# Ledger of designs, part 14: VHH binders against Endoribonuclease YbeY (ybeY)

Target 1, 156 residues: Endoribonuclease YbeY (ybeY), of Chlorobium chlorochromatii (q3are0)
Amino acid sequence: MSLELCNSTRQAIPNKRLLQAIRMVVQGEGYEIATITGVYCGNRMSQRINRDYLNHDYPTDTITFCYSEGKAIEGEFYISLDVIRCNARHFNVTFEEELLRVTIHSALHLTGMNDYLPEERVAMQAKEDYYLQLLKTQKSISPQKSTDNAIFSCNS
Key: E = the ipSAE of ESMFold2; O = the ipSAE of OpenDDE; V2 = 0.75 times the mean of E and O plus 0.25 times the DockQ between their complexes.

## First folded at step 4 (VHH)

Design t07 (framework vhh_brivekimig_d4)
Fold by ESMFold2-Fast, scan of step 4:
Structure t07 (fold): chain B 156 residues (1-156), chain A 125 residues (1-125)
Amino acid sequence: as target 1 above (156 residues)
Amino acid sequence: EVQLVESGGGVVQPGGSLRLSCAASGFTFSRYAMSWVRQAPGKGPEWVSSIYGSGGSTLYADSVKGRFTISRDNSKNTLYLQMNSLRPEDTALYYCAKVTFYYSSGSRYTPLDYSSQGTLVTVSS
């Protein structure tokens, strides 16, 4: 079991809070973590992944890959911090709130939630709101009590 | 209909090498990322490696980094996995998978499908 975050940028991110959010979503949806890697990157890496995987040559906020089918999740996600900053400004929310929302969204995808249909998108957004609110009202999980957290630097 | 046919498995001694192939048909191969996934008896599926459709970018599980190399030949609709320095714990059925993508508000989701028969790799002395 491993949950690892990688930050390839010089922008500070709230690592412990992001790990808390991922664990909260996975546990809340009835899953467990086998191996999850979250990569926080810039527009160049996001654009390259989007181009390589969808033939779309522009950056996007998140790209999520789920490799598992059962209750033990194997997967990864890529979040563009540059897109998060743009979206936060556009929607008049804090950078941290937008970052947490997109991280929660990525974790929900890893649990198998889809948003192909309009009603699925509504359900997904409701879950994003639910976990964001839960995260704000719950006390932080102590880092000393977590044995599965890993934070590392990305090779550039 | 999407078809994926794996080959190249076999029995090899520890430290040996094998090259797996996956012949793809029924979709525009060059537009999709491809992955290798393995499943050992008594274990769940384990993602091994992915290669992107057009950019040549590759990803590897920590357990295989430095030993395995994923590649593709889009002119032949074929995916490869070069496996070096094989270990007994690499023993598994190996599946290739087409990565399918879904969008939502700038976000994407990609489940994998392991419906093909796979190719068996056995590493034993």
Scores: ipSAE 0.012, ipTM 0.149, lowest interface PAE 8.5, mean pLDDT 76

Design t08 (framework vhh_ozoralizumab_d1)
Fold by ESMFold2-Fast, scan of step 4:
Structure t08 (fold): chain B 156 residues (1-156), chain A 125 residues (1-125)
Amino acid sequence: as target 1 above (156 residues)
Amino acid sequence: EVQLVESGGGLVQPGGSLRLSCAASGFTFSSYAMYWVRQAPGKGLEWVSEIYSSGGSTKYPDSVKGRFTISRDNAKNTLYLQMNSLRPEDTAVYYCARVTFYYSSGSRYTPLDYRGQGTLVTVSS
């Protein structure tokens, strides 16, 4: 099992929350993680990958590649933090919320979910909303994490 | 440039069979899941089948399950659709499409951006 995140930018990202989101989506959709690499990058790298693999010469939010067969996922995704920041402003949401949404979206793609057709996009957005809410709920009622913090008396 | 070239369509009688092919170029074919979509005259797009990048996992809607088989040859950069027990309602232009996973906030990137010209399948007596 390997789940790794790479941040090629100088922008801070919530690594633990992103890892949690990916695990929740993969497990929630009935899959397992064999090897997943998430790359958080800038517009230049996103544009290069879009050009090299999709022959589109522009940056995009995310590009996802699934290499696996069956229920154990092998794949990678690339998310442009610059595009995420623009999207967050446009949709009037926080950077972290938009980043989590696009990370969830990328993980859903790794499970084989498509969003090319209008009906597929509706289904994808519903799943994004579901996992975002689940992530918020899990954060609020994590008793074990609270217990661990209490034992070591270093609560924020 | 990404190119997808479909072939194998034609006129066939109900109960007949056809095998469609899609020759892919301009991208790393083995890294992408692929699918077939179709558009019947006067109708919208309908998803027909999908296959993961390695070829080990396939999915079908109930309308074609048991009759159609999707497959791929990654060494030849070719996608196939074997169509058996064809029905008049299968009459459509069939497109192969690359599953391209990119998120578009506010705009939709459609399969049209990654579809070929299509191949016409007509099922009639």
Scores: ipSAE 0.013, ipTM 0.170, lowest interface PAE 8.1, mean pLDDT 77

Design t09 (framework vhh_6qgx_2)
Fold by ESMFold2-Fast, scan of step 4:
Structure t09 (fold): chain B 156 residues (1-156), chain A 125 residues (1-125)
Amino acid sequence: as target 1 above (156 residues)
Amino acid sequence: QVQLVESGGGLVQAGGSLRLSCAASGRTFSSYAMAWFRRAPGKEREFVAAIYWSGGSTFYTDSVKGRFTISRDHAKNTVSLQMNSLRPEDTAVYYCAAVEFYYSSGSTYTPLDYWGQGTRVTVSA
């Protein structure tokens, strides 16, 4: 088992808090971590994707890939810290709160939740709010001995 | 839609090496994460390795970490899997998959798109 975060930017992020959020979501939804990699990066990825393929006006904050089909999750996600900062200002929330929300959102996607339909977006937002609130009320989370907690530099 | 053609499989003895290649045509390769999966006879298909189209990030299943290396060539629109220190349990048909993602916040991509019969790898004892 492996859970690793990579920060390719010079922006500080709450690494332990993000790992806590990912474990909370995966466990709370009844899944296990086989291998999860989260990459925190700049917004070039999101901007290129929406220009090249989606022609969207709204910048995205995350891209998630799930490679597993069972309860043991193999997958990765990419979060643009520049988009997180813009969204935090726009929605009048802290950078950390927006970052945790998007990390929770990405973890929910790894459990198989979709947000293609309006109903699915509402359901996912409710789960985001639920896990954000759990994080705010908990003093600490015990570490899991069967998973690796590595934070490393990216070559991105 | 993208089409993928795998090559480079063959018979090799334990401890040997093989290099698999996947050529993509149709939509631009650089717009996808590319992944290798394998299926041994009578078993389910399993994930092996992935490379994101930008940023150079790679992702491996634990059983191949340190032995396999995934790489891409944007100019040739190809992805390769270098397999070293091969073991009999690596015997399988290997499939290349293009993993598309959506721009929207948090979109997960499934199911995976793949084409062809894959390329067969046999590792003898």
Scores: ipSAE 0.016, ipTM 0.413, lowest interface PAE 6.4, mean pLDDT 76

Design t10 (framework vhh_7w1s_2)
Fold by ESMFold2-Fast, scan of step 4:
Structure t10 (fold): chain B 156 residues (1-156), chain A 122 residues (1-122)
Amino acid sequence: as target 1 above (156 residues)
Amino acid sequence: QLQLVESGGGLVQAGGSMRLSCAASGFTFSRYMGWHRQAPGKQRELVAKIYSGGTAYDDSVKGRFTISRDNTKNTVYLQMNSLKVEDTAVYYCAAVTFYYSSGSEYKPLDYWGQGTQVTVSS
């Protein structure tokens, strides 16, 4: 098992809460973590990925790549902190709440959940709300002692 | 966009060694990288793969080939030892993704290098 977060920006993020959210979603949906990397980045990187892979010439909040089939997840996601900040203002929520919601959304995608159809979108939103509420009511969990590298720099 | 460029192929005598390199340029996001090969008149086959959880090899190369990754250089290597004439093939580097999403859009993606020829003479 490897779960790693990378922050290429100067913006602070709640690393322990994000790791807790990802583990909660993956295990709650009946999956296990083989290898997951979450990358928190700026608009320039998000816009480039969106342009190169989706042919959209604008930044997006998240892009998720899944490499596995079956219950042991291999994958990664990219979240634009600049888009999160804009969306938080637009939806009148805190930066942390929007960041957790989009992180949960990305983890749900890694479990194979889609939001193509209106009913799928409703189901996705319900799962986002469920895990956000569960996260609010749960104690902070001590970091699991393992050989996993949970946090690292994106500068190289 | 992810681009893969192989190097290190060529002619080698049976029993010799060779090291292939695959340099990823642009934006490397994949944790799943592999080496495939295609011999003349045969189907392409997986030789070795590397992901953060470990490595896996085809039985035909176990104990002879080693796959490794240098994340600081965005480079994947295939060290080939005790080469056999049967190892003669074009070797391809691949980054494999089953799908990605942004909003409500998903698209399966596979990225392949151009291939590098390895010829093992008797």
Scores: ipSAE 0.019, ipTM 0.279, lowest interface PAE 5.7, mean pLDDT 78

Design t11 (framework vhh_nb_b201; at its last look DockQ between E and O 0.04; V2 from the best seeds 0.00; counts 0 for: pae O 4.6 > 2, grease 24.5 > 24.2, SAP .737 > .668, placed apart)
Fold by OpenDDE, look of step 5:
Structure t11 (fold): chain B 156 residues (1-156), chain A 122 residues (1-122)
Amino acid sequence: as target 1 above (156 residues)
Amino acid sequence: QVQLQESGGGLVQAGGSLRLSCAASGFTFSRYAMGWYRQAPGKEREFVATIYSGGSTYYADSVKGRFTISRDNAKNTVYLQMNSLKPEDTAVYYCAAVKFYYGSGTYTLDYWGQGTQVTVSS
């Protein structure tokens, strides 16, 4: 079991908190991590992935791919730090807060949560808020059997 | 229910201008990127422009410098100002809301309007 985060940008991100957030969500929702790869990238990479896999030729805040069929999560997500930065300014929140929110959001999707319907969106937002608050109040989460890898630089 | 309703389309002469509007409801508008696409007869739908919640904009090369996308979150509306229109701009223009994609391409969180016809005559 592995949780890996990759930063393809030169921008510093809160590695430990991001890892904590993902683990918190996965565990909180009753799942386990088999293999999760989180990629933090710029607009170019986001747009490329969006174009190639989703036929949308523009960058987006997050793209999540889940391959899981059970309680062991297998998947990956791509978060554009450029979009996060822009949205943070708009929402009048810190870059870190927005980044954590979107990371939590992506992790929730990995657990199979959807936000297609208004009711689902409300529910998912509530979950986001919950985990954000939890992350704020907790310095660490309970140890899991999974091995977490720190942020590494990826060639992208 | 999510709804996107386009308006402002019509017939215009080459070199003219149109302003499209898209009224959105049924979702948290401010947290979605809003975009415009277009589809000409016999062609595939193509990206035109998008504006993110934070205000950043992206344009297709074919419309850069001529089209401007904007949004009013208070009105849950996205706009497309189209200037210097060309016959090649003739298409049905679709409004879209996009934020997140989930799965291996199976799940998408984009919503689409019914489209508005834009016709540019020579």
Scores: ipSAE 0.024, ipTM 0.345, lowest interface PAE 4.6, mean pLDDT 85
Fold by ESMFold2-Fast, scan of step 4:
Structure t11 (fold): chain B 156 residues (1-156), chain A 122 residues (1-122)
Amino acid sequence: as target 1 above (156 residues)
Amino acid sequence: QVQLQESGGGLVQAGGSLRLSCAASGFTFSRYAMGWYRQAPGKEREFVATIYSGGSTYYADSVKGRFTISRDNAKNTVYLQMNSLKPEDTAVYYCAAVKFYYGSGTYTLDYWGQGTQVTVSS
C-alpha cells in the first residue's frame, strides 16, 4: 500500500527513477507492494548495520530484509551511496546506473529471488540487465543532453 | 538443527490480551532479526511485526499500537504482547527468523516455527 524512499544523506538521488525501478521489478515479477521502505544512507550507517547483523566492520552496497510471503511484499532495503559511488568508478559506469542496478537488485531480493549459488547469481544478473533495459526505454531524453557524455569528455 | 517453538496461544474474548513466546535454538539468535506472522483461515500469511538484532521494531499497520514485539537474547526468546484483541486477529501465529540479503549474495534463510492458534471470540 506504500512505497517510500528515505535519503539520510546530502547526496542527490533520482527519486522518481528509483520509485519507477522498484514498481517495475515488483510488477514484472508478478508481485504487489504492501509496504516497501528503501533507505539511502551514508557509509557509516551501512557499516553499523553490517556490524550489528554480520559482525563485520566494513561497508557493503546493500542489505535487504524480506518480511512477507505471498503476493503482497513487505520489506526494507538499505543502500550505501558512498559504496555506490566507489563501485560506479570501479565498474566504469555512471553513479545513476549503478544506483539503479543495486536498487533493482534489492527489489528482486524482495520478490524472494536468491543469489547464493553461482547459477542464481547469473539469473539475478540477467534480471538486473532486463529491468535496466526497460528503464532505459522509458527514459525522458533531452534533445540537448541525450548524447552529451562524449561531447563533455576531456580526452583532448 | 534450527528449531523455533511457539507457545502462549489460546481462546480469549474481544478486548483481552495474550502473550506469545518463541523459543529458538540451533543458530546465533542475537544476530538474527525475528518476526511474527499470522495466517487466518482462507487467507494468505501476513506480516505482523519484526524486531531487529539491535532492538529496533517495525509493525504492520493493523496491529500498531496494540501489539508489542520484544526479545531476550540471553534466553533466545522473542515475544509478542497482544492487547485489545479483535475477532479479526484470529489466526495461527508463526515465529520466524527473518530472511535478509547482504551485498553480492550472502543471505540468511527463513526459519519458521510450527505455529500457535489464537482465537478471539466476539
Scores: ipSAE 0.172, ipTM 0.602, lowest interface PAE 2.7, mean pLDDT 79
Fold by ESMFold2, look of step 5:
Structure t11 (fold): chain B 156 residues (1-156), chain A 122 residues (1-122)
Amino acid sequence: as target 1 above (156 residues)
Amino acid sequence: QVQLQESGGGLVQAGGSLRLSCAASGFTFSRYAMGWYRQAPGKEREFVATIYSGGSTYYADSVKGRFTISRDNAKNTVYLQMNSLKPEDTAVYYCAAVKFYYGSGTYTLDYWGQGTQVTVSS
């Protein structure tokens, strides 16, 4: 079991809360973590990934790859901190709140939740709101146990 | 029609090597991440490796360091070089396009090959 975050930027991110959010979503949806890699990057990398995988030539907030077919999740996500900063400013929310929301969104996709149809998008947002509220009611964050290694490194 | 055809499977002794190939047609191969999956008798299908269109790779822990995924976009082909094979690697190996999700919608690509058998004897 491995949950790894990679920050390819010099922008500080709340690693502990991001790990907590991912664990809460995966466990709350009835899944287990086999291997999840989260990459927090800038627009250049996001746009490169977008160009390479999609007919899409602008950056997006997140792209999620799901490798698993069962309840033991294996996958990756890529989040552009530049898009997060712009969206947070535009919608008058904190950088951390927007980053947590998008991270939760990516984790929900890893559990197989779709958001292509309008009703699916409503359900997705309801789940995002639920986990954001649950995370906000946590008074203290317990130290990471030895059940998996939280690697706070950047591999490009 | 999208088609993925695997080849290169067979019987090999533990410690040996095999190279699998997967020829793709019916879609713009160079724009998609491609992956290898495997299914052993009595087990669920599991992820092995992916290669992104830009060449970056990702491996399941069980094969890391022993298997190498690669692609040749000119030939619309993805490869899996399997070294230091173990009996636990015995499975049908499938080539597939990797499923992904895009921020404003779901973009699921469910393209699978028919599979090729790899048998590793002790």
Scores: ipSAE 0.095, ipTM 0.522, lowest interface PAE 4.2, mean pLDDT 81
ESMFold2 (binder alone), look of step 5: mean pLDDT 84; pTM 0.840

Design t12 (from t01 with V98R K99T K109E L111Y; framework vhh_nb_b201)
Fold by ESMFold2-Fast, scan of step 4:
Structure t12 (fold): chain B 156 residues (1-156), chain A 124 residues (1-124)
Amino acid sequence: as target 1 above (156 residues)
Amino acid sequence: QVQLQESGGGLVQAGGSLRLSCAASGFTFSRYAMGWYRQAPGKEREFVATIYSGGSTYYADSVKGRFTISRDNAKNTVYLQMNSLKPEDTAVYYCAARTFYYSSGSTYEPYDYWGQGTQVTVSS
């Protein structure tokens, strides 16, 4: 069991809150964590990953890679803090709220939820709202093991 | 049902301007990234511009400084203002919408939804 967050930017992020969000989604959807790495990056890294893996030559807010097929999740996601900041301003919400929403969305993708069809997107947004609201009413969860809550610097 | 409806195409002289519009329905427009692509006769579809839900924009090098993408969330509409048009800009222009989230297990496609296209012809 490993859950690690990596921040390749100079922007501060609420590490404990993000870890809490990921655990809440994974457990709430009936899964467990084998290995999850969340990478918080800038537009340059997001654009490069989007180009290299999806042939999209532009930055995006999140890209999620799921490597597992069973209930023990192996995967990673990449979130652009620059896109999150722009989205937060547009939706008139805090940076932290938008960051948590996109992190929850990425975690839902890791559980196998898709949003290809309009009805699937409605379901996904309902789950985002549910977990975001749940986070607002709950206290932080204490870490069980140091490896579960590891945060580290990323290569730029 | 999701629909994207383009308008504003036509015939224009080199150096002229056109404004394309794309009206969207059937999804939460404000949460989607919107984009424009074009396809010239005998060529594959190429990227033109995108605007993210938060308002950030990205342009293909071939149109940078000449084209401007914008959106009006109250009208569920995305626009492409095309200035200093060149004969090589002649193409069918397509509006596209995507969720800004991706999964590696998904079928590859740069956008989830596409319009039917609008013809732009630039004469010399």
Scores: ipSAE 0.015, ipTM 0.181, lowest interface PAE 7.5, mean pLDDT 78

## First folded at step 7 (VHH; framework vhh_ozoralizumab_d1)

Design a1 (from s80 with T101V; at its last look DockQ between E and O 0.88; V2 from the best seeds 0.00; counts 0 for: pae E 2.1 > 2)
Fold by ESMFold2, look of step 7:
Structure a1 (fold): chain B 156 residues (1-156), chain A 125 residues (1-125)
Amino acid sequence: as target 1 above (156 residues)
Amino acid sequence: EVQLVESGGGLVQPGGSLRLSCAASGFTFSSYWMYWVRQAPGKGLEWVSEISGSGGSTKYPDSVKGRFTISRDNAKNTLYLQMNSLRPEDTAVYYCARTYVIYYSGSYKTHMDVRGQGTLVTVSS
């Protein structure tokens, strides 16, 4: 099992909470982690990925690569912290709340959940709300503190 | 290193049959949807068939339905395409590809990962 988070920016992020959110979603949806890499980046990297893979030239809040279809998830996601900051202001929520919601959203996509149709969007939002509430009732994942998190500084 | 190696192509007369193979390595083969695609001279890539990771779901375009059969052996990490009743229009380089889904802002796109040199199938008299 490999779950790794990379932060290519100077912006501090709540690493432990982000890892907890990803594990909670994957386990809660009945999946296992084979390999997940999460990259937290700026608009320039998000824009490059959008150009290279999606044929448009603007940044987005998240792009999720879902490599496998089975219960053992292989995938990665890229979240622009610049977009998260702008969206948090627009939605009148904290940066951390918006970042957790988008991270949960990406993890739900890794489990194969779609949000293209309107009813799918409603179901996705309901799952996001559910996992956000579960995180609010927790302060720690385990009775012993884990030191096996893999966090890397990413350079562009 | 992810590798996909196609084989089994050749020269065959119209009405003949060929079986193509694709040897996969460097990834969890059974977890991926796999595609066969082809490129005829002067044309772009054309989807020919797809199969789920378990092998339980297959799909074909009308142009090959009933003539081609995709299958996989997950124990051997091998994808197959059985091609029957071949026509001159089937002449192409055939590639296997793994696919994955990219989700973005309320939409998604299936990305086709073609890596091998392909195998040439020529159907002529």
Scores: ipSAE 0.377, ipTM 0.755, lowest interface PAE 2.1, mean pLDDT 86
Fold by OpenDDE, look of step 7:
Structure a1 (fold): chain B 156 residues (1-156), chain A 125 residues (1-125)
Amino acid sequence: as target 1 above (156 residues)
Amino acid sequence: EVQLVESGGGLVQPGGSLRLSCAASGFTFSSYWMYWVRQAPGKGLEWVSEISGSGGSTKYPDSVKGRFTISRDNAKNTLYLQMNSLRPEDTAVYYCARTYVIYYSGSYKTHMDVRGQGTLVTVSS
């Protein structure tokens, strides 16, 4: 089992809280982490991935690759910190809050949750709100295996 | 290393049956949706069947529905395609493929990231 976060930018991010958020969502939804890699990047990388995989030549807040079905989660997600910052301003929330929300959103996708239909979007947003609130109430992170706490910089 | 190896192809007469196998290795087979796809001479890749990781969900295009059956044995890391009532138009190289889903902007896309070398199925009188 591994949960790893990669920051390809020079922007500081709340690593511990992000890890906690992912774990909280995965566990809360009744799943287990097999292998999850979260990549926090800039617009360039986001756009490249969006272009190469989705034929969208623009950056986006998150792209989530869900590899597995079932209880053991395997996947990756790519979150543009630049887009997050922009969104935070538009939504009049802090950068951290928006970042956590989008991270939670990505984690929910990894559990197989969809947001294709209006009602699904509403449901997913409700989940996001729930986990955001839950995260706010938690002041400590439970000890995890060392392999599940890897934070590293990436040169992608 | 992720690997898929198809087998079971061959020559069969119209109306005949054939069973293809795909041996998977190098990944948690049961966690992945799997596809069968085929490519006929001079044609593009065509989706033939899909099955969920658990095997609980299967889908077919109309072209093969009722004739083909996809299944899997997760204990053996093997994917199967039972083909009945074969037609000349079923002639193709058949591939098994591992798939995953990309979520983006309120939508999704299914990708095939790994395919085998394929196995040739020829339906001819």
Scores: ipSAE 0.587, ipTM 0.868, lowest interface PAE 0.4, mean pLDDT 92
ESMFold2 (binder alone), look of step 7: mean pLDDT 82; pTM 0.802

Design a2 (from s80 with S105G G106S S107T; at its last look DockQ between E and O 0.80; V2 from the best seeds 0.51)
Fold by ESMFold2, look of step 7:
Structure a2 (fold): chain B 156 residues (1-156), chain A 125 residues (1-125)
Amino acid sequence: as target 1 above (156 residues)
Amino acid sequence: EVQLVESGGGLVQPGGSLRLSCAASGFTFSSYWMYWVRQAPGKGLEWVSEISGSGGSTKYPDSVKGRFTISRDNAKNTLYLQMNSLRPEDTAVYYCARTYTIYYGSTYKTHMDVRGQGTLVTVSS
């Protein structure tokens, strides 16, 4: 099992809470982690990924690569902290709250949850709200007490 | 390192049969949808068949439905394509591909990951 977070920016992020959120979503949806890599980056990397894979030239809040089918998740996601900061101001929420929501959103995609159809978008938002509330209320590692660690540094 | 190696191509007469294999390594084979695609001379890639990670769901375009059968052996990390009632228009280089989903902006895209050199099937009288 491997769950790793990488921050290629100078912006501090709440690593422990982000790991907790990902584990909470994966376990809560009835899945297990084979490999998950989360990359927190700036607009330049997000824009490059959008150009290289998606044929558009603008950054997005998250891009999630869901490799596997079944109970053991293999995947990765890329979240632009620049977009998160902009969206947090637009929605009048804190940077951390928006970052946690988008991280949860990416984890839900890794479990195979879609948000393309209108009813799917409603269900996705409901799950995001649910896990955000759980994370706020518990403020600790889940009852099974995992010690998985993340390695910071993807700058060169 | 992800590897996909196609084999089993060759020369066959119209109406004949051929079985292609694709050996997979470097990833959890049973967790991926797998595709067969082909490229006829001077043409782009054409989807030929797909199969779920478990092998329980398969799909075919009308051009090959009833003649081709995709299967997989997850214990051997191998994908197969049984081709029956072959026609000259089936002549192509055949590739296997794994696929995955990229989610972005409340939408998604299926990405086909073609890695091998393919295997040539020639159907000629």
Scores: ipSAE 0.391, ipTM 0.756, lowest interface PAE 2.0, mean pLDDT 86
Fold by OpenDDE, look of step 7:
Order: C-alpha cells, then sequence, then structure tokens
Structure a2 (fold): chain B 156 residues (1-156), chain A 125 residues (1-125)
C-alpha cells in the first residue's frame, strides 16, 4: 500500500491535507489504496501529458489515470498548480480550496466515478462538496502506515 | 513485471470452436478490465471483447456477439475467450490486453497499456 504525492514545482502545497483528502475519499467511497501517486506540476508537464496521452496540446487542471476498478485503487493523477491558481481566481475561491477540490475530484475518478453526463456531473460535484466540507471539519489526520505518507519532489 | 501470455490458437474449420487463454502475472489481475483484441492480416487492431475486473460486466462488438464469450478466473489470473461458430473472417492474431482509464475534463478514454505476444487463430476449410 502506497500513497505518494510529488510536487514538481516550487510552490508550497498543503501536503497533509491533500493526503487526508485522498484517503478520506477513497475510504469514504468504500475502497482501499493499493498504489496512488499524485503529481502536482506546472502547465508544461500537464500539457505534455495531455498531448502525449490525449492528443490535447494544452494544460488542464487534472488528468487522472485509473488503472484498477476493484476495491484496491491503483492510479495516478496530474494536477497543474498553474491551472488551479487560475481557476481559483476565476471561481473566487482560495488556491487551497480549489486544489483540494480538484484533488478530491481526481480521487473520486480513481474510485471509478464518472462525470460525463450532466446528472453524473451533478452527483460528482455533490461528492466534491461533501468531502471538501468534511475535510474542513476534521482537525487531525487519522494515523496510518508511514509508507502511505510519502511526499517527494518530482524530478521531471 | 507485468506480463500477459496468450495461448490456445490454432487451425480450425469454419463453424468450429476454439478457446483462448491468457495468463496474467505481475499485477492485481482482478482489479483490471481486460480486453481481447485481434489483428487480421493487413488490417488494424480490432476490439473483440471486454470484461470487468470482477467479471460481472462483458461487452462485445456486433461482429462477434453471440459467438464469442469472454470470461476470467481471477483465482488463476487467467482470461479466456470462447470462440464458437468461427468464420474465415475471424482469422487473426488474438491478443489479451490490460486496460486503464484516463479521466480528463468531463470525459474519459480507455487505453491498453500491456498486451501479450498474441496467438494465431486460423479459420479455414
Amino acid sequence: as target 1 above (156 residues)
Amino acid sequence: EVQLVESGGGLVQPGGSLRLSCAASGFTFSSYWMYWVRQAPGKGLEWVSEISGSGGSTKYPDSVKGRFTISRDNAKNTLYLQMNSLRPEDTAVYYCARTYTIYYGSTYKTHMDVRGQGTLVTVSS
């Protein structure tokens, strides 16, 4: 079991809260973490991934690779902090709030949740709101294995 | 190391049956959607069947629907393709493939990241 976050930028991010958010979503939805890697990057990396895998040559807020559909979650996601910052301003929310929301969104995708249809989007947004609020009310992170709290800097 | 190894291919007459197997290793097999795909001579890769991790969901294209059945034994880490009522146009190299989903924006895309070496199925009189 491994949950790791990578920050390829120089921007500080709320690592503990992000980890908590991912765990909360995965567990809340009835799943377990097998291997999750969250990568927080800039537009350049986001665009590269978007281009290489989706043939979209532009940055995006999040790209989520969901490898598994079982109870044990395997996946990766790439979140552009640059896009997050832009969106935060656009939506008139804090950077942290938007970052947490998008992280929660990505985690929900890892559980197999889809937002393709309008009703699915509404449902997913409701989940995002729920977990975001839940996160705000929590004062501490529940103890877990040390291996699931790894924060590292990305080399690329 | 993730590995997929197909077997069971061979020569069969039209109307015949064949059962393909795919042995998976190096990953949590039961967690992944699996595909069978095929490539006929001179043609591109064609999707043949898919099955969910649990095996509870299966899908087929019209070209093989009613004739082919995908299944899996997660305890044995094995994927199967039962092919009945085989036709000459079913002649191809058959591959099993592991899939994953990429979510982006409000949409998603399925990808194959691992595929076996394939097994040749020849349907001929």
Scores: ipSAE 0.446, ipTM 0.793, lowest interface PAE 0.5, mean pLDDT 91
ESMFold2 (binder alone), look of step 7: mean pLDDT 82; pTM 0.804

